Miniprotein binders against q9h3h3. Designs and how they scored, part 158

Target 1, 235 residues: q9h3h3
Amino acid sequence: EDGFTAEHLAAEAMAADMDPWLVFDARTTPATELDAWLAKYPPSQVTRYGDPGSPNSEPVGWIAVYGQGYSPNSGDVQGLQAAWEALQTSGRPITPGTLRQLAITHHVLSGKWLMHLAPGFKLDHAWAGIARAVVEGQLQVAKVSPRAKEGGRQVICVYTDDFTDRLGVLEADSAIRAAGIKCLLTYKPDVYTYLGIYRANRWHLCPTLYESRFQLGGSARGSRVLDRANNVELT
Key: E = the ipSAE of ESMFold2; O = the ipSAE of OpenDDE; V2 = 0.75 times the mean of E and O plus 0.25 times the DockQ between their complexes.

## First folded at step 13 (miniprotein)

Design xD6 (at its last look DockQ between E and O 0.20; V2 from the best seeds 0.00; counts 0 for: pae E 4.0 > 1.5, placed apart)
Fold by ESMFold2, look of step 13:
Structure xD6 (fold): chain B 235 residues (1-235), chain A 85 residues (1-85)
Amino acid sequence: as target 1 above (235 residues)
Amino acid sequence: SPEEIREEIEELLEKAEEKLEEAEKKFKEGVDPRKARELLMEVFKLLWEALRLAEKLGNRELLDRAWYLVMRAWQLLLRLRELLK
C-alpha cells in the first residue's frame, strides 16, 4: 500500500542507486533488440551482488529502460533540501501543501508509480510489458530492482515528470494497465524520497499521493484511483 | 544474544560514521570525488546491515541513529552525482 514500509528498505534503494545499472536506452539502441535484452536480464534472476550462476557477474543496483523521449531532470534537489531544513527551524506548520509548494519552487516535480511483486514469472512478465510500453513511447522511463540475496518482493518504478499534472499521472496509470498490469499501484512524488519522508514520519505526512486498483467490471478497462491526501476517488 | 546484536550495530554505526566523515572531507577538499563515492558505497553497506539488525532487535533508538547517517550519506551522494554529471 505504501511502497516503502521501513527505513532499511529505503536505505537499500538509496545504496542501489550507487551501484552500476543495467540500462536499455531506446535513444541509442534499436527497439528490435529489446526482447533479447529482456530475455538476457530477467529481474527475477539478475542478482544484486553478482552471484555465480546469475546473468550478471558484477553488482547491479537497478535494471532500467529509457524511452526515446526521456530527458532526465531531477530539479534543484540541493536547494530543496536546504529549504526543507530552514522550514523545519522556522516554526511554521508543515503540511502536504507546504511540500507541494516546496517541490514546485525547486522544480523537483517527478514522481513514480510503484508496484511490488515476488520474484518469478509474474514479475518478469510485468517488467517486460512495462519495458515495451516505455520503448513504444507510452511511458518515458522505468526501473526494477534486482533480486536480493534474501529474496523478497521486488519493485518496479514507473516515472512521471510532474506529480502536480494529475492528468499526466492518470495517463501513466492507464498506460501501465494497458500493458496488462493488474496489481495494486501506489504513487509517490520524488520530493518525499529526497527529503527522507517515509511511512511513520514525525510530521504525519502521507508519502503516497495516489493509489490505483485495477477494475474488472464495466465496458472498458479502467482503474479506481484514490487521492490518498483528500480521500477522494478520481476515476 | 540481544546484547551481542546491539554491540554489532554500534560497531557498524561507528565504522559507517568514520567512513562518512572521510567521504565528506574528500568532497569538501575536491581531491577525489570518485574515491568519495567509493567510501559512500561502503557506508551504505554498513548502514544497511545496521538498519537490518536494529529492526530485528526492535530498537528504535539504534534505528533512528542509523537513519540519520543514511540521510547524511544520501545528501553527500546527491552532491557528488551533480559534480560527476
Scores: ipSAE 0.215, ipTM 0.592, lowest interface PAE 4.0, mean pLDDT 84
Fold by OpenDDE base, look of step 13:
Structure xD6 (fold): chain B 235 residues (1-235), chain A 85 residues (1-85)
Amino acid sequence: as target 1 above (235 residues)
Amino acid sequence: SPEEIREEIEELLEKAEEKLEEAEKKFKEGVDPRKARELLMEVFKLLWEALRLAEKLGNRELLDRAWYLVMRAWQLLLRLRELLK
């Protein structure tokens, strides 16, 4: 990616949270309706701004699936932000440990596995697999970005409740792999997203905690997970 | 020239700061958060270019100024997001 493209896409992704979402909520909608919903709103055809001929006539920020056990808890994002502003003005060094402590203090603990796929059948198939895993209770919540005008890669985000729970993060990776996903996965805490910590940040902090690579015939998980902070393989 | 690049960065930063202040004003006035968001997207584009050029120039002062504005813009975007979620 050229220059600060990744950071701009991240800003656009955060800005997209402000627009309406297309949601399948398994708590209120029978699982038997999932296939019809997926067919109606394939992410490769749903457009960010409701382009003519798209399944959506209005802007869509995200397409999402909520599992039966999904409970939205974003924590104290306002308190997190205030503490972050104070920390920046203090002149104290900012480390991964600092960010982890801020996240814990303000209960902003969500994180996500990310996969980037080109628009098309492979994306829609991957999304269908993830959506089914969410509805079946193997995953809690997932979202996918709609198609952009430029036709760039779309992102699927699969959430976990706590980025500090290594076991939970690894279980989500296993569920994603069991859903048939074979691409590279990266895991990022939401706190890093909220505080604008991306690859080119002023503190040189790595926003990716884990990386998962698909492996045939290897571990029971079907993947190799690398702890990026410590450069250690966990599986 | 390095001097021309510096001037370009300073112009980008000035324009970014002006738009950011406008976005902050709209936010404080209770204008539709989406209007402030639109301005912020423009602010980020200007700041990414400023950062790119400042990195090319190797000017730490300009880098620090650009990053300051990025963080300020990001904080506003987060606040706007919280209003609409």
Scores: ipSAE 0.720, ipTM 0.927, lowest interface PAE 0.6, mean pLDDT 91
ESMFold2 (binder alone), look of step 13: mean pLDDT 87; pTM 0.864

Design xD7 (at its last look DockQ between E and O 0.85; V2 from the best seeds 0.71)
Fold by OpenDDE base, look of step 13:
Structure xD7 (fold): chain B 235 residues (1-235), chain A 85 residues (1-85)
Amino acid sequence: as target 1 above (235 residues)
Amino acid sequence: SPDEIKSRIEELLRQAEDLLKEAQELFDEGVDPRKARELLMEVFELLWEALRLAEKLGNEELLERAWELVRRAWQLLLRLRELLK
C-alpha cells in the first residue's frame, strides 16, 4: 500500500455514505429478527454495486446496525469545514490539539474503532458478533463495508459518540473484545476523516489516536490499548 | 527526466482541476450528486498520481498545488455527502 492508499480508501468510504444502506434498526425491529437479517445479508456476500447473484440487486454503501440508544448527531460539519479552510489559509500551525479544538467547537466528536478483515466466514462471524452487541446495547452503532469487486478487505466500523471521552473509547474496545473480535483495532475520529487527515497527510498528523491489540489471559478487557499520540499503554 | 516528470504533474493537475470544476458545476446546477461524486473520485486518482510524482521530484510548489486541489475536492465531497443525509 502506497502512502495515498489510505486517503483513497477514505474518499471511497465517504462516497459510499451517499449510496443506500442496508440497516437493521433495533429501535424499530425486534431483536429476534437479527439472526434472519444477518443470514439474509452476510457482509461477505453483499456486493458494493449489486452484482448478479448477490443478496442485493442495487448498490449498497454500507451494512449497518443501529442500537436502541443510537441518536444520529453529526454536529456542525459545515461550520467545521469553514473553520478548517480559514485555518489553512492563516498559515497557523496545525496540531492534534488544533483538530481536537475544532471538533469540540463544532460538536463533531464521533469516532470509530476500525477492523479490516478479508471476505469470508471470519468476517461474517465478526460482524454477527458486533451486530449482536449493538442490538444488546453494549455498542451504539456499527457498520461494515460491502464486498468490493476486487475482493479486498472489508472494514467494520464501531462508533463512539465522543473521541475525547477516553473511558467511552475503552469501553467500546472492551465490548468489541467481548464479542469475540481478536484482530488489530485502530481508533480514528470522524473529524480526521472529514478534514482529509490520513496516514500520508500534508501535515504529518497521525489519524489513529488509539490501537488495540488482543491479549490472551491478560486484563479484564482482553486487550492492550496504546495511545498513539503519547506512545503510552492505557491498559 | 525531471522536466518530463514536472510536465506530467502539471498535466495531471490541469486535468484534475478541469474535472473538479465540472463536478462543482454539476453540484451547483443540482444535477445528480452521484455524477459529481464519480468525477471527484477521478479527481482524487489524478491527484494521488500527481502527489507521488511531486514527492519523487521533491518539488514543493507542485506538492502544494496538488494538496490544494485535494482540499477543494474533499470539501465538495463533504458537501455532496451532506445533501444525501
Scores: ipSAE 0.691, ipTM 0.916, lowest interface PAE 0.6, mean pLDDT 91
Fold by ESMFold2, look of step 13:
Structure xD7 (fold): chain B 235 residues (1-235), chain A 85 residues (1-85)
Amino acid sequence: as target 1 above (235 residues)
Amino acid sequence: SPDEIKSRIEELLRQAEDLLKEAQELFDEGVDPRKARELLMEVFELLWEALRLAEKLGNEELLERAWELVRRAWQLLLRLRELLK
């Protein structure tokens, strides 16, 4: 409970990476099969460990959709971790700029927009919209957590290739909003995930780079996006 | 009492370190990587509790010991993930 909830959930998410995933891969599967797949595996009903009454009989770590242009790119994660260990023992200050430079040096540049939704129609509808955007090419790759035994919110992750490419990150936000998503979005670079840096970290780093809030006004629907590092609104 | 809380933290840290060593051995031998994962998840549960108590007590030495174990456990968890992917 309390103070380390984000860290607990992060460790559980890392463990989930090691179990089988349910994947719709647009690189090998016709787009016309997407709707049937979504109906078979709604994230509100797919269970983490294959509970009775669920569509899956075996553990599922994640439900994912890969776009036609998706190409996995982890970067130099091993080198990143080694450099991070050396930095921690050096006595040098650890800042957001230090983390950014480590990510650039080791080519660990991916990041993700996150949204948290309770199980039910709203989650399944949001996921379906995101999955269609991925298959149609507006987004590259997304995943959603299955339903946990304890209940609570599930997470949809929408990936981008390069967190230092602000325009690309904002384009993904726009594509998410175009899919009908109105909830709060937060953006986290993968470097923080790999280094185990979450809300309660000992360096008081903020692993959320951007926040996006849906905004109704104006001639086109859009977002109000806050840059958390510089405390500056981008829109 | 503060002394009872300190003793509980020290027992949690000892248990976490023992399990972490066992998980490391399983990883090094390539034996039963899912058991290694199970042990690591238990290590984290012990460490989150140890950190919670150490923060309430305000004991910097115990906080440092707990965070060092978290660092080691996280490194092993990520290496295990890379192995099993």
Scores: ipSAE 0.629, ipTM 0.854, lowest interface PAE 1.4, mean pLDDT 88
ESMFold2 (binder alone), look of step 13: mean pLDDT 88; pTM 0.882

Design xD8 (at its last look DockQ between E and O 0.11; V2 from the best seeds 0.00; counts 0 for: pae E 8.9 > 1.5, placed apart)
Fold by ESMFold2, look of step 13:
Structure xD8 (fold): chain B 235 residues (1-235), chain A 85 residues (1-85)
Amino acid sequence: as target 1 above (235 residues)
Amino acid sequence: SPEEIREEIEELLEKAEEKLEEAEKKFKEGVDPWKARELLMEVFKLLWEAMRLAEKLGNRELLERAWELVRRAWQLLLKLRELLK
């Protein structure tokens, strides 16, 4: 299928970003209200377009939880995009290193751990654990996609503020695992998102910077985190 | 039927293009940028539905027509976000 899948995903992401979000904001809402909110809006039941029988009557693009320390800062995204355009016309090689340097230069350093789960109890339980970790201050910001009409897996995104701060990225991984999540986690810096670089891109870049696999048993217990850009294990 | 679905896609694309042209006009005039944003949100909803139906039919031509409008809408979205920032 000739490139259309990446364009379809971009269009869906744009539509979701523009639709209303269901937000629990710990900066303005008491933590004691979180469990009731989670029970009212489980992500396996919140529908993208407000289907009959769902808890939402309006479209929902994302379900999100903001921690008390949430401080929005996107960096110099416009300068980043301009520099990216110039780089493409320059004839210079485009590598993971050049994207890292662009992100540093323009202070676009945020990124996110991603996990994909089928609708159901496991998704709702995972989200609830993540949301509590955000409100308790172990994580900063998270969001989860609603149930789509066509069904399929949903995504939980757990944000960190600096993909170059490996300790901060590993601390977020640990907090996710403490919530009982054992599936594969992948980490995507926001620079790739702002530049529209998805898995099927013409530079053959891999937008996944880190991979986390949960391992039990033996001397290799716990998360195994791989830096895919440098082919180095961080744990 | 496949013919009814094809006709629905074409209607969605036509409506989306009309609303996109109005949004572009409102943006250029500078009089009501919030109306331009409202129209643009409607455009994306129409285009997403058109793309969903076109993919269901396996109709690549209609999917590509929808995507061209998405690219146009995307450019206007970026300009509106800067203006209303």
Scores: ipSAE 0.012, ipTM 0.274, lowest interface PAE 8.9, mean pLDDT 82
Fold by OpenDDE base, look of step 13:
Structure xD8 (fold): chain B 235 residues (1-235), chain A 85 residues (1-85)
Amino acid sequence: as target 1 above (235 residues)
Amino acid sequence: SPEEIREEIEELLEKAEEKLEEAEKKFKEGVDPWKARELLMEVFKLLWEAMRLAEKLGNRELLERAWELVRRAWQLLLKLRELLK
């Protein structure tokens, strides 16, 4: 990734949150309709701006699937921002622990496993696996970015409710692997995104808490999960 | 030259700040939040380039100025997100 590409993609992702979403909500839609919905809106064909010939005629920010247990709670993002500004002004040291405490205080605890895939069959297949896992209750919520005009990689985000709950984060990794996903996964708390903490941040904070690598036959989870902050393997 | 790079960074920062102020004004006035979003995306592009050049030049002052503008732009983006969600 050249320069601040990750930061730009994060800004674009936040901007995409404001556009309409294509959502399959398992709370209101029968699970039997999932396959038809996936066939109608394959993420490799859904375009960000509703290009001619795409399944969508209007702009789409995200394609998402909500599980039965999904409850949207973003916490106090505004309070988080104010506290973050005050902290920066104070000149106090900023550490991963500081960010964790801010997140807890303001209830901004969501995080996500991220996978980046090129547009095509592999992406659509991966998405279908994730979507099924969400509808079956193995995962709570997931979203995938639509196809950009530039044909860049699309991102699948699989959320967990609490990035401080290591067990929950690992369970989500296991569910993703059980869905047949074999690519590299990175876990990022949403608080880092909201605070503009990216790879090249002035505080040298790593926005990636965990990394998951697929492993055949070695782990009951089918992956090795690395704690990036401590450089320790958890599985 | 380092001097030319510095000048380019300063121009990028000035342009970014101008666009950011325009976006902030539009937001404050309740005028076309979508246009404010578009302006912010442009602001970020300018700032990323400025930061890249500042890092290349090793100029901490210019880098810090760029980071401050990023902070302001990010705050506005968050406000827009909350408004438009």
Scores: ipSAE 0.404, ipTM 0.789, lowest interface PAE 1.1, mean pLDDT 88
ESMFold2 (binder alone), look of step 13: mean pLDDT 87; pTM 0.866

Design yD1 (at its last look DockQ between E and O 0.81; V2 from the best seeds 0.67)
Fold by ESMFold2, look of step 13:
Structure yD1 (fold): chain B 235 residues (1-235), chain A 85 residues (1-85)
Amino acid sequence: as target 1 above (235 residues)
Amino acid sequence: SPELIRWKIRMLLRFAEILLKRAEELFKEGSDPEEAKELLEFVQRLLRMAIELAEKLGNEDLLKRAQELIDRAQKLLEKLRELES
């Protein structure tokens, strides 16, 4: 059942990636237009398949904001996947260090902070704060899922360009907190996504690299960040 | 790139087959016919995406596999709809 549920979720994620996206692109659109765009497409109202009464009439896979410096570079995903298949048939142990090395070798270095929020004002407010941080240059690129027909929590993904750059990942966490976000954040390198490695995988790998919990009176940026791989607190 | 497109098609076909087999199990059990219909409709979406990519790539083997799966899904969906009528 866990395996079927994970495969079903992966299939839905792939379908969403391939459907049209609603994008505010700061590289080509003036920042003064952002607030109107946010008001037109609140993520709690944008529906996955264009339900009657929603602001979109066609399917939407993701709602996204691209910062001025956004330059898409997924790296050598094809080479990564080929090397991964070879590793699996080799009989060698598969460890977090192995995944890290594959990601570095093939330049698949991006990762993302994730937050899960129920549809409504809190989600829309959080997204607006993140979108402003992206357009203002404190974050690079973010996306949020549309509302599903059955409801449930939606996800905001805030990308960083190098999961091995701890300072950069922590700076993104701080920028998220400065936007007023107080919920739990988890960080996942994209290498796990491209290799189809999710929670409850057969190699017992942990796709969550960091957790961030908001703390009053904690670090200067208000977060307690835990390194899940080494079980050590970074802040 | 063509290799990335081929990988996407293979993943879509893998997901479609897994979900199709689940819908076939639900049909045989006679349980949750609405869930089986929803799965089959989603399977058809995945397979239409796979067919579009396979045609773009010009890969006849992947196209044939996608067509076989969509035919299986459509036949089961029709059986479910007829059973309810």
Scores: ipSAE 0.583, ipTM 0.880, lowest interface PAE 1.0, mean pLDDT 87
Fold by OpenDDE base, look of step 13:
Structure yD1 (fold): chain B 235 residues (1-235), chain A 85 residues (1-85)
Amino acid sequence: as target 1 above (235 residues)
Amino acid sequence: SPELIRWKIRMLLRFAEILLKRAEELFKEGSDPEEAKELLEFVQRLLRMAIELAEKLGNEDLLKRAQELIDRAQKLLEKLRELES
């Protein structure tokens, strides 16, 4: 993906974040209603702009499921941004370590596993598995993009509270695999998004920290996780 | 927070400007008018969001910048429509 494509996708994601969400909140809604909700709003049929015949008549940015333990905490995003602007002005070298330290200092530690799937049964099935894992407390929060007009791949995002907690990141990967997901997963900290750091950026920073590949017959985790920064397998 | 809203506006404007420049390039290159049109419609959406937030903050400078970009996008859309007729 070229720099333009990355910025376009980032713009779409930002616009989606600002549009209305379809949310199942396990804190307020009984788990027994999840199946009916999933049937009502299958992500392959929910359209980004509320096309005629879709389950939604109005624009939907994301379809999301909140677990019982979910507490939104974005940290000090403002302080992070100010520090980032100051850092850029200073002319000091910017490294992944620099961004990690900024994230820690400002408590902007959220990250997400990402999977891209074509619209259809496989996507809806994958989403149902993830949604159930969230409601059952194996995962905290997840969201999926609605169907675009062009029928492109949809993305499922599964969040973790702390991208610096390697064990937590790996546990989420295991939970995703246990839900039956076999596709490639990539892990991205939200700090990169908040700072506008995308693929092919001028600092040559890679926003993907981890990759998970499904492994048949392998260890109890069912996946191989690669630390991309160090090019080391963790599993 | 007001600062977060300001950041959102700045980001929306940045994206809008980047995508608008791309739409202009597509137009100059004689690319599919529909692709440029779709991109411009998205640019307008981003800018409308920016305007709404700028109005909420009472930030006239950001509002002015958003309006300038919308006007630029609208002019390009008009040119595209003229070519389709």
Scores: ipSAE 0.661, ipTM 0.893, lowest interface PAE 0.6, mean pLDDT 90
ESMFold2 (binder alone), look of step 13: mean pLDDT 88; pTM 0.860

Design yD10 (at its last look DockQ between E and O 0.72; V2 from the best seeds 0.00; counts 0 for: pae E 2.1 > 1.5)
Fold by OpenDDE base, look of step 13:
Structure yD10 (fold): chain B 235 residues (1-235), chain A 103 residues (1-103)
Amino acid sequence: as target 1 above (235 residues)
Amino acid sequence: GSELLRWKVKMLIRFAEILVKRAVELAKKGDVEEAIELLEFALRLLRMAAELAEKAGDPELAIEALKLAAEVLRKIAELLEKQGKPDEAKQAKERAEQIKEKE
């Protein structure tokens, strides 16, 4: 993806964050209702703008599932942004380590595993597996993009509380794999999104920290996780 | 909450400006249809930006977003004229004028 494509996708994601969400909240809704909710709102059929014949008549930004332990905490995003502006003005070198330290200082530690799937049965099945894992407490929160008019790939995002907690990131990968997901996964901290750091940025920062590839007959995790910053396999 | 909203507004405006720049480049290459699509997306972002700015209690920022929206609509009109769609171009100009009257 070129820099423009990355910015365009970021703009679409930001616009989607502003539209209404279809949410299953396991804190308030019985787990027994999940299957009916998944059947009512399959992500391959839910449309971004509420197209005629879709399950939704109104625009939907995201379809989401919140686990019982989910607590939304974005940290000090404002302080992070101010510190980032000051850092840019200072002319000091900007490194992945600098961004990690900013994230820690301002408690902006959330990150997500990303998977891209074509609309259809495979997507809906993958989403159902993830949603179940969230409701069962193996994962905390996940969201999926609705179907675009063009029928492009949809994205499932599975969040972790701390991108600096390598074990937690790996546990989420294992839970995703246990849910039957076999596609490529990429892990991105939210701090990069809050700072407007996308692919092909002027600082040459890679917003992808980890990649997970499914492995048949491999370790108990069923995947190989690569640390992109250090080019080291973690599993 | 209000500062986060202002940040979102500024980001939406920035994205709209990037899209407009790309649309102008595409239009110069003859990709007029794709240019219009990008401008329509920019227009959506700017409308959202205006609504968020109002929610943030920043009417000046809302007006800025609306001014940019009117400019985008004028660019859409110019491209529609190049496509031989004068009626659609007229409608886009009328929408741009209606935005200015709300400022």
Scores: ipSAE 0.609, ipTM 0.843, lowest interface PAE 0.7, mean pLDDT 90
Fold by ESMFold2, look of step 13:
Structure yD10 (fold): chain B 235 residues (1-235), chain A 103 residues (1-103)
Amino acid sequence: as target 1 above (235 residues)
Amino acid sequence: GSELLRWKVKMLIRFAEILVKRAVELAKKGDVEEAIELLEFALRLLRMAAELAEKAGDPELAIEALKLAAEVLRKIAELLEKQGKPDEAKQAKERAEQIKEKE
């Protein structure tokens, strides 16, 4: 991805984070209301800026579902960012191991499985399945981008609370597959997002830690998961 | 805390400046509609930056964001005149002046 393209996508993500979100919060809303909410706000029809004819009249940054067990804990992001600045001036090598250690030290451990789908039935169906898995307790929290003005692919993010907990990351992959999702999934620790490290970054870091591919006739989890850093299959 | 908010403000301003630079290049190539779209995005980032700077208790950063927002609006107005949209250009200039007064 080109340097300007990565910076443009980062700018879009930051703006989206700060605009209003459409949230179904299972901690405060009965699960029986989920299907009506999903029908009212399909991600392929919710527009980023509230276009005429959209279900939303104002800008929407993200559509999200919070599960009963969702505990928002970003960790020590400010301390992480300060240590990152100090590290850059220290002369110490900047590697995936260095980023992992910063994340552990500052307790910024969350990460997310990502999938990219074109607007339409497949996206809305996938989101509905993920949202149900969150409300039923198989997943903690997920979000999906709204439809952009030009109608490019949208992203579903499914969060886990600790990217160093491989079992937890693999359990989330399994829950995603059980919801009927067969597309490519990539996993990115949030530490990269909080440090502003995107593709084509000057340190040549790869923010994708894992890839998950659905296999025909696969295991009960239904996927093959590859550790990108070590080129090792986890499943 | 407030340091994280200030960092976000500075990043929003940096992204807005990158978008403006790209928009100027597009306008020189004759891609005026695309240039205006990038400038409108930059304007959104700068408005968000100003609001966030106020939350951070940093009026100097808010003023910096607002100065850039007014400059972006004036650039949008210039491009709208080139597209033969003088009423929209006038509205953009009026918005730029109102932002400057809040400075």
Scores: ipSAE 0.385, ipTM 0.762, lowest interface PAE 2.1, mean pLDDT 87
ESMFold2 (binder alone), look of step 13: mean pLDDT 85; pTM 0.839

